# Ledger of designs, part 7: VH-VL binders against Methylated protein MJ0556

Target 1, 173 residues: Methylated protein MJ0556, of Methanocaldococcus jannaschii (q57976)
Amino acid sequence: SKFVKLHLVRTLNKYKELQKIRVKDVMISGDVIITTPEKTIKEIFDEMIKHNISGMPVVDDRGVMIGFITLREIRKYMTSHPYLNVGEVMLKNPPYTTADEDIITAFEKMIESNKKLDQLPVINTKYPEKILGKLEGIIFMEDIIKLLYENIIKELKTLVSFYNHNTEIKIKY

## First folded at step 19 (VH-VL; from x7 with heavy chain K54R)

Design y5
Fold by ESMFold2, fold request of step 21:
Structure y5 (fold): chain C 173 residues (1-173), chain A 122 residues (1-122), chain B 107 residues (1-107)
Amino acid sequence: as target 1 above (173 residues)
Amino acid sequence: EVQLVESGGGLVKPGGSLRLSCAASGFKFSWAYMHWVRQAPGKGLEWVGHIKSRDEGGTTDYAAPVKGRFTISRDDSKNTLYLQMNSLKTEDTAVYYCTRGYWYEYGDFDYWGQGTLVTVSS
Amino acid sequence: SYELTQPLSVSVALGQTARITCSGDNIGDKYVHWYQQKPGQAPVLVIYQDSERPKGIPERFSGSNSGNTATLTISRAQAGDEADYYCQAWYSSTDVVFGGGTKLTVL
């Protein structure tokens, strides 16, 4: 019973800790590979291969984000229309996050999206539904999953240590 | 080089109709939010309305004084924006500007035409 | 329904700093854009999204926006800056509001 109470308190504390981690603490802000609406599907496919990436923010001539394009759009058009402009096929209302948003909310956006994204653009805007705004970075699902995994394993190891210290029954992990 | 050229202005009697055109060049017109803004002689700027890009449905919004009387449309194959003005009033007398919002509904107006004068007078 | 209030005129000595205000309800929550218009000409965008300069606008033009007031600042005023200046913001999809305009005179 004391064991359960301690586990509940630690689990709640870990969730609260994860909620305090902000997108800006995890995001990639340097070397983000971007594209423009005037580039072609073929050009961005070649860039995605070169950089081993599956998605690219699309920015206008001011650096304001206007869309997002992924390998899904490329696969749809590469065979039939390889010279179509990015601006014709990009996602104009992609899911997004902000630098100050917590990583749990960002993760929820990734898994709840109809488009099932493994990354989110990080934007800065007064009008998120109207202007995507300044691109501040990209946050990847993989990096969030790593933090979730490390925190869960840490709590499980602590519980096993407590259990082994206070009982005859030993749990090996 | 972005260019916007308005045409179709002139003298019209109250209650009449007039159709303005705006020829666009130097950018992908079908990607753009397009707007009409007017300026009565010696007065300030007043937004008339806009039309969204074709990919976002091409729907329109209007300022209250013109709603129900004015209709904005576009022909992306001709790179042309239109303003159909019906039931014209003397207070509609103004220079009418075509202007570009390009990527953003709530954005700035980055390029303007030189305007076309509409005079509504008996 | 929404209004943006600008002074009717502002005077500045050549080489000095001019400030043109634009007052409106919670305008600090909006992006404010600024346009310059010389007599007989179309408006020209000089500041967008509160403080950003379009390509070709000199660095002496700057902007700020907080609370109920946005401000266009023109440092080292030149004779060519003499014009009417309008602020503009979106309050909704149908409420696109321009200020009444400010005539800047460079003395």
Scores: ipSAE 0.653, ipTM 0.826, lowest interface PAE 1.5, mean pLDDT 89
Fold by OpenDDE, last read:
Structure y5 (fold): chain C 173 residues (1-173), chain A 122 residues (1-122), chain B 107 residues (1-107)
Amino acid sequence: as target 1 above (173 residues)
Amino acid sequence: EVQLVESGGGLVKPGGSLRLSCAASGFKFSWAYMHWVRQAPGKGLEWVGHIKSRDEGGTTDYAAPVKGRFTISRDDSKNTLYLQMNSLKTEDTAVYYCTRGYWYEYGDFDYWGQGTLVTVSS
Amino acid sequence: SYELTQPLSVSVALGQTARITCSGDNIGDKYVHWYQQKPGQAPVLVIYQDSERPKGIPERFSGSNSGNTATLTISRAQAGDEADYYCQAWYSSTDVVFGGGTKLTVL
């Protein structure tokens, strides 16, 4: 039907538009919650609770990201070694993105990682294979999902509704 | 405070051997890439070689002029960097600096020792 | 082999701006670091990663890197800036490479 064709094309176009959105357009910059390697995991745990976040970049005195710590790492050691330094527990080679990377690629990096991250640090570096650059920001999975929902999922919902009301095909899930 | 202190320099004859040491303090030595850089009298800086951190495999690399003759090693338990120099040549005469590399082999050298003089002469 | 080329010497009048260049193939794709060395002293890092200043280094020091040339700029030159300056980069084939050094004279 014309309706289905129209919405399909719209969905495809919206997907293409999403691929044009760069990380820098979605990331949080300036007020990124960060920590340093000399902090204790107990201190970081309190900060994560305070700010309602599940992870944060670990940066050195230059503002360069040297690692990433999540609640998962903290929980692993919190009971037995609450005074361990963040630097000893942090992920030393976490996944990261750059400001100019598209948000779909960034999202894929988060999903494909075995670290179960809900956020991805944004780094400025000439050497993308290594972490040697300043932390520019953080991009949250939730923000990307929101964009996916608003642009793609809503169109799909419309299509599902159309089929359910106008065809014998009932889409239940 | 980060400190690097070289020692072991001195006078040696051509073909001789010398071992330099660099005592490090004020930072997590085991995490650091370490380098040796030398400077002949009145000349510029010349990279000698590096040793990576244990986490990066602890591998070494050397400049062409010293490759096969010099060996870099480290003892993380002693926070010490070493440079074993064999088959020394007159052109090896220089002040030898130990330096801390700032993450990875393409990083900067943010801290330097005061250097130790090695003189190779007949 | 990759080589970094610097001028042998640069002169600057007191209070003026000095520029020291470092040329190398595709150096703009690399991080360039700069070191200051005064007579009888060890080198001191003054610029890292093209344009970043270590703590304690005056804002008068700045760096840029593009194409085949990196530049160290010293504005409002002071007598204390008289020193040798070295650029440094890394190439996969040659590893760490230093420039030949530039003697900066403040007049």
Scores: ipSAE 0.620, ipTM 0.863, lowest interface PAE 1.0, mean pLDDT 92

## First folded at step 20 (VH-VL)

Design z3 (from x4 with heavy chain T99A, light chain A89V)
Fold by ESMFold2, fold request of step 21:
Structure z3 (fold): chain C 173 residues (1-173), chain A 122 residues (1-122), chain B 107 residues (1-107)
Amino acid sequence: as target 1 above (173 residues)
Amino acid sequence: EVQLVESGGGLVKPGGSLRLSCAASGFKFSWAYMHWVRQAPGKGLEWVGHIKSRDEGGTTDYAAPVKGRFTISRDDSKNTLYLQMNSLKTEDTAVYYCARGYWQEYGDFDYWGQGTLVTVSS
Amino acid sequence: SYELTQPLSVSVALGQTARITCSGDNIGDKYVHWYQQKPGQAPVLVIYQDSERPKGIPERFSGSNSGNTATLTISRAQAGDEADYYCQVWYSSTDVVFGGGTKLTVL
């Protein structure tokens, strides 16, 4: 039908527009909840609960990215060693993205990661194999999923609703 | 307050040996990459080598002129960095600095000791 | 074998801008760090990662790095800026290189 074809074209155009969105357009760059290597895992567990987050960038006193810590690392030690320093347990080579990377590639990094991360630090670095550089922000999977919903999934739900309205329906009593 | 203090310099004959120490304070020593950098009298700075943090396995790398003759080690319980220098040559004469590279490769050296003079002369 | 080339000497009049270059093949692909050394004193970091200033370094110190040349810029030069200046990179994860040094003279 003409309606279905027009909505498919509209959906494809919205996907093309989505591919142009960069990490910098979606990331949180102000008020990022960060931690330092000297804090204890007990302290940052409490902060994670307070802010309803599951991971934090770890930076040095100049703001240079040195690691990342999640509830996974905390869970391993919280009962036996709650006062270990973040620097002892943090991930030194976490997955990361850059401000100019497109959000689809960033999303793929999150879902393909062996770390099972729902967020990525956004880093400006000259060394792609290292995280040495400045923390520019953090991007959450939730924010990417919201964009997918508004631009793609909402359109697909409209098409499914149209399809269900125009398919054979058997009434059984 | 980060502080690095070198010691153990002195006069040594060619072919001799000497061990330098660097006492560190004011930071978590076991987390830091530590470096030795030397400066011959009237000349520029020359990297000697480094030792990685405990978490990175504490491995070492050396500049070509000293490889096989110098050994860098650390004692994290004493917050002390060492440089063992063997088979010394007159061209090893220099002030030897201890420098903190803090977290990883490719970084800067943000704190330096005042240096200790090693003179290799017959 | 990676070499960093610096001029041996640079002169600047009081209050003027000094520029100290550090040249190397594709140095723009590397982070450049800069150190100031006064006679009889240990080096001190003045610029890291091409253009960042550590705490306590005046804003008149700045840095840039592109192509084959990194530059340390000291605006409004003061007598206290008279020193030797060294650039430094990592050639690889196992090899650190310093430039030969530049003596800055404030006239």
Scores: ipSAE 0.544, ipTM 0.801, lowest interface PAE 2.0, mean pLDDT 88
Fold by ESMFold2, fold request of step 21:
Structure z3 (fold): chain C 173 residues (1-173), chain A 122 residues (1-122), chain B 107 residues (1-107)
Amino acid sequence: as target 1 above (173 residues)
Amino acid sequence: EVQLVESGGGLVKPGGSLRLSCAASGFKFSWAYMHWVRQAPGKGLEWVGHIKSRDEGGTTDYAAPVKGRFTISRDDSKNTLYLQMNSLKTEDTAVYYCARGYWQEYGDFDYWGQGTLVTVSS
Amino acid sequence: SYELTQPLSVSVALGQTARITCSGDNIGDKYVHWYQQKPGQAPVLVIYQDSERPKGIPERFSGSNSGNTATLTISRAQAGDEADYYCQVWYSSTDVVFGGGTKLTVL
């Protein structure tokens, strides 16, 4: 069918363009809410609520990335030890991405992480197994999901809908 | 203010032993990687070794010339770094500095003590 | 056995630009840190991670690192910049290396 062939080619082209989108094209690079290891869990919980965010990069006094903290870490200690320092409880080896990495690889890091992260810090580092480097931004799963939906999922749903209308075999997605 | 103060230097004969201390203040010592760096009179800087923070297991690594003879340890309750030097040689004569590497490997040394002189001479 | 090579001395006229090199095999793949040491004093960090400046270090100090050479650059050299300068890398997570040092003389 001509319709199917046109949408398949269009979907393939959109996938190729999606692969060219880099983290730096989608990340938040200004106004990133960060914290420091000396802050207390209570203080950063209040900041997270105020700014409606669920995670923060942890940096030293020079802006070098040293960890990451989410509401998951806060909830673990908030009732028993609300005045612990961030440096005591932060993730010291969080997943991260780089500005030049493609957004599909960044998305895979989020969903394949043993911590199920909805965001990644964006770091410039010479050492792939270390977070040593400057924080350049943060990328959110929500923004990647919107791009995946707009470029791939909508086209696949259209193809499946057409297929279901024109065949005896039904496909659910 | 961050301060590092070395002590325990002095004159010792070859084959002898000496224990250096580094008293730290002005930062959370238990979070820090700590290093020993030495400088022979009129010569350049030479890394001796380090000890990781407690959260990273407190493990040590040493430069080849001192491995097996020197031992680095820390006492986080006293904010003190130690260097135990055994089987001393004349080439170990140097000013010994304590330096902070703070959070991780591959980083810089942002604060240094004023050093303590060790002289190994017959 | 990883070695960093620095010139023994560098001279610069007052107000001019000094460049101190640190050479090593593939040094551009490593972060280079630079220290200033004045006579009778402990070293002081002046550049970290190739090109970053700690608080309190004048903007006249800058750094670069590529290929086999890292360079510390001091523009508008002042008499107070006269000192020994050392580069430093981590060859591995267990091996830290300093350059031999460069004496900067401000004429």
Scores: ipSAE 0.551, ipTM 0.800, lowest interface PAE 1.8, mean pLDDT 89
Fold by OpenDDE, fold request of step 21:
Structure z3 (fold): chain C 173 residues (1-173), chain A 122 residues (1-122), chain B 107 residues (1-107)
Amino acid sequence: as target 1 above (173 residues)
Amino acid sequence: EVQLVESGGGLVKPGGSLRLSCAASGFKFSWAYMHWVRQAPGKGLEWVGHIKSRDEGGTTDYAAPVKGRFTISRDDSKNTLYLQMNSLKTEDTAVYYCARGYWQEYGDFDYWGQGTLVTVSS
Amino acid sequence: SYELTQPLSVSVALGQTARITCSGDNIGDKYVHWYQQKPGQAPVLVIYQDSERPKGIPERFSGSNSGNTATLTISRAQAGDEADYYCQVWYSSTDVVFGGGTKLTVL
């Protein structure tokens, strides 16, 4: 079908275009909720609940990200050791991205980390292989998913709808 | 306040051995990358080696001139960094500084001790 | 193998701007850190990651890094700025290199 072919090509092109979108175009640079390693997991837990977030970057005195704390990590210790410092339980080598990385790669980092992160810290570093740089933003998985939905999933829905319609017609006639 | 205090320096003959210590305070030592840097009299700074935190594997790396002769270790329970120097040479004569590395690789040395003098002479 | 080259000495008049260079192959791709050392004292970090100032370091100290040259700039030079200055990079993830040092004289 010409229709199917056209929409398939469009889908592929849209995917390629998404690969050109950089983290800096989607990330939030302001109002990033962060914590410090000296805070207690209880304090952080309360903050997460308050802001309805599942994690936050841990930064040092220089504003450099030194870790990432998630609800998952907090849950391990919250009951038994609520006053542990965040630095003791945080992910010390969390996944991260940079402003110039494409959003698909960033998304893949989040899903492949097995940490069930809904956000990825954006750091400014000359060494992308190491966490050495100031936190400059956060990119949320939801924002990436929205882009995926608007550009890819909707096209697929159209294709599926067309396919099903034609299949039904073929069955009837 | 972060403080690093080196000790153990002194006079030693070529081929001899010496062990330096660096007592750290004012920060969580077990999280820190630690470095040794030396400075020969009237010369510039020379990196000797480093030891990573235990969380990072506690691995060590050394400058070529001291590799195989020097060993860096740490005792986190005592907040102490060590430099075991074997088969010392006259060119090893220097003030030896311990320094705290910021974060991991590629970081700066944000705090330094006052150094301890090692003199290798016949 | 990797070498950082600094001028042996730089002179600056009181109140003027001093620039100390540190040259290395593709040094712009690396973070350069700068240390000040006064006679008989331990080195002090004055610039980290090319252009960042540690807490307590005056704003007169600034840094830049591009191409093959990093530069430490000391504006409004004071007598107390007279010292040796060293640049430092990581050649690799396991190897640190210092420059030869530059003696800054304040006239």
Scores: ipSAE 0.617, ipTM 0.864, lowest interface PAE 1.0, mean pLDDT 92
Fold by OpenDDE, fold request of step 21:
Structure z3 (fold): chain C 173 residues (1-173), chain A 122 residues (1-122), chain B 107 residues (1-107)
Amino acid sequence: as target 1 above (173 residues)
Amino acid sequence: EVQLVESGGGLVKPGGSLRLSCAASGFKFSWAYMHWVRQAPGKGLEWVGHIKSRDEGGTTDYAAPVKGRFTISRDDSKNTLYLQMNSLKTEDTAVYYCARGYWQEYGDFDYWGQGTLVTVSS
Amino acid sequence: SYELTQPLSVSVALGQTARITCSGDNIGDKYVHWYQQKPGQAPVLVIYQDSERPKGIPERFSGSNSGNTATLTISRAQAGDEADYYCQVWYSSTDVVFGGGTKLTVL
């Protein structure tokens, strides 16, 4: 039907528009909570609880991200080795994104990382395939999901409603 | 304090072999990207090769002039970098430096040893 | 092969500004690192990633990189700045290239 065609096109267009949104448009750049490798697991745990976050970038003296520490790693070692240095526990090759990468790609990186990350560090680098640049921000999965919900999921809901009310085909979740 | 100390240099005949060592201290060596760089007398710097950290696979790459003749290796338990040089040529005569690479590929060499002289002569 | 071209020598008067260039195809797309080497000494990193200064390197040292040319700038040149300077890039993920070096003379 004309209605279905229209809404399909709208959905596709909205998806394309989302692909135009860059990480830099969504990321937090000015107040990223970071740590250093010399900190202890216990210290970092307290910090994560304080700020209600599940992970944070580990940076060196150049401001370059050298790892990422998660609550999962902390949980693993907290009981047995609470004073272990973050540098010994952190993910050494964490997933990351760049400011100019689109948010869909960033989202895909999060879900494919197998690290259960809800955030990605944003790195400024001439070599997007490598972690050489300074940490310049962090992007949260929640912020991307909100955009997906507002632009894609709502359109799909409209289509589902149409089918349920106007056709013999019932779409149920 | 980061320190790199090369050793093993000396006089060797063409076709001979020599093994250089680089003793590292002041940092976690096992995490480090390590390089060899040489400098012929009165000439510029020439990259020889590198070895990645174990976590990065410990793979090696070499400059074309030394490929197939030189081998870079490391012993993390001893904090030591090695350069095995075989089939040496007169043009291999140089001061050989070990250097720590910053992070991964495309990074700088932030610390250098004082070098060890290798002379290949009949 | 990828080549980095540097002038053989640059002269600067004491207290003036010296500029050492490093030319390479699309070098602006690469990180350029700079090293200082004094006679009988090992090289010392003075600029990394085009324009960043390591700790302990004076602010007089700066770097830029665009197009086909990277430049090391040494302002307020001092006698102690007399040395050979080398630029360096990664041609690829497996190949490192140094420039031919530039001898800086402070007059």
Scores: ipSAE 0.635, ipTM 0.870, lowest interface PAE 0.9, mean pLDDT 93

Design z3 (from x4 with heavy chain T99A, light chain A89V)
Fold by ESMFold2, fold request of step 21:
Structure z3 (fold): chain C 173 residues (1-173), chain A 122 residues (1-122), chain B 107 residues (1-107)
Amino acid sequence: as target 1 above (173 residues)
Amino acid sequence: EVQLVESGGGLVKPGGSLRLSCAASGFKFSWAYMHWVRQAPGKGLEWVGHIKSRDEGGTTDYAAPVKGRFTISRDDSKNTLYLQMNSLKTEDTAVYYCARGYWQEYGDFDYWGQGTLVTVSS
Amino acid sequence: SYELTQPLSVSVALGQTARITCSGDNIGDKYVHWYQQKPGQAPVLVIYQDSERPKGIPERFSGSNSGNTATLTISRAQAGDEADYYCQVWYSSTDVVFGGGTKLTVL
């Protein structure tokens, strides 16, 4: 029908526009909260609570990214060894994205990773198998989900509601 | 302050052996990739090999000219890097430097020792 | 195997700009690190990751890397800049390569 055709075209156009949105358009690039390998997991737990964050890039004394630490790593040792250094427990090869990558690909990396992360560091690196490079920012799954909902899921729900109202076959979404 | 101090160089005849040591201080030694780099008199720098950090399994890699003859090891409890050189050849004559690597592959060598001279001559 | 080519020597007039090249196939796809070595001394890192300057290295030192050529640039050359300069890359995770070195002379 005309209604369905219009919404399908709108949905396809919105998906194509989402594919053009780059990580750099959504990421947080200023005031990224970082840590160093010499800090203790207790210290960074307190920082995470203070700043209401669940993960931090780990950098060396030159600001070069060397790892990533989340509440998962902290919780493993916090009760028994709260004074272990970040460098002993951090993820040394975390999943990452790049500033020019599209947000759909970044979202897929978050969902499909072995860690199923809710954020990714944004890194400029020449070596895709290593995180050796410049930290450019952090992108959060929440911000990507908001864009997906506003642009695609809202239209699909409208189409499914119209379909369910006008047919004998019901689709759950 | 990061310091690296090599020792164990000297005169040895072809076919002989030497063990070099590199005493490290001022950083968490077990977290670092450590390298040996040599320089023949009047010549350029040549990578000899490296040993990975403890967390990366402490594995080693070597340049082709020394593979099978040289062995790199580390003792993290003593903050010491070692180079065991066997079946030495005249072309192994060089100043041997200990260098601290970046946290993983593809990085720079940010701190170097003063070097120790190895002379292989009959 | 992978080769890095540097000129054997470069001369620069005092106060002028020196450029030391390091050539290799697709070197622009690799991070290039640069070291300065003065007579009787150990090498010192002066540029890492193509263009980054470690603490304590004068801002007169800069680097670039694209295509098949990396370049170390020393602006306002001083007598104290006379040294040998080496470029270095990792060809692979198990293979580290240095250039042959360039002797910089300040006239």
Scores: ipSAE 0.572, ipTM 0.804, lowest interface PAE 1.9, mean pLDDT 88
Fold by OpenDDE, look of step 20:
Structure z3 (fold): chain C 173 residues (1-173), chain A 122 residues (1-122), chain B 107 residues (1-107)
Amino acid sequence: as target 1 above (173 residues)
Amino acid sequence: EVQLVESGGGLVKPGGSLRLSCAASGFKFSWAYMHWVRQAPGKGLEWVGHIKSRDEGGTTDYAAPVKGRFTISRDDSKNTLYLQMNSLKTEDTAVYYCARGYWQEYGDFDYWGQGTLVTVSS
Amino acid sequence: SYELTQPLSVSVALGQTARITCSGDNIGDKYVHWYQQKPGQAPVLVIYQDSERPKGIPERFSGSNSGNTATLTISRAQAGDEADYYCQVWYSSTDVVFGGGTKLTVL
């Protein structure tokens, strides 16, 4: 539920160390799988299956992101209209993040999305409300979760260590 | 190759009306934001207005000097942009350019037509 | 209304570097685009998003934008660079603003 999701995000925000982690520290740069609006959804479907991804940024010839195409959306049209252009099916106003945004905010954007995105494009833009910036990376929810897990475990270990040092009863972790 | 070709310019009296057309080719017209920009003789460039793509609602906006008098529209089936100019004034005399906007707002105008001259004179 | 201010004219010797400024309040927070217009011709985009060059535009053309001033720099000026240059921004999502234009003369 939305309530549970918000609660999770609020809880995560209590960890100051997590707030220091930016998207640029976790995102993938360089080898981002992208598409163009002129390609067919059939072509993109094959590409997504090949790379086991559920979404792909759509960029123009300048490298500027102009949309985002999801596997879910493609599947809606694949059977009946496999030769539709990506530009006709893509999300025109997709969620996105920037390099300097914290990963919790990025995570929040993903879980709040009605499109069930497991990734966000990272763009460089002077206008936070627009996607007219160049694509500079992509951040995956999986990577955020891994990072969150590592940090939580680290904190737990520290706490257990402290406990064990100060008590006769020892906790194993 | 992207091409924009304006037409419909000419001589008109103050208070008169004129309709300009811009024929587009070489790109997916229906995806494009389109703009009108004018230039009075010996003067600088002045933005007239724009129309968004249909997918973005096809909404329009105008510069203050022409608001209420000019109307921008488009026919995607014909790859044509229009500028309906009513209640023309002498200060509307200019070369009128159609230009393709780069995707969304805050972008540049990457392609321009050759322009069409509109002269408003008594 | 938001205004962009350009010098009326700039002169540069052949082979030298020309700089054309475009001033506006907090213009550094906006993308600035530059257009070249030669006599009797339509404008041509030469710089977009502060510093990016369209395909076909020589590397001699560069742009920067910070604070209250954007600058178009033309290195190794050629006779063919003589033209009017205009800066442009979006003041708001629905309002486009051009500078007054600068006449560049190559001496």
Scores: ipSAE 0.616, ipTM 0.855, lowest interface PAE 1.1, mean pLDDT 91

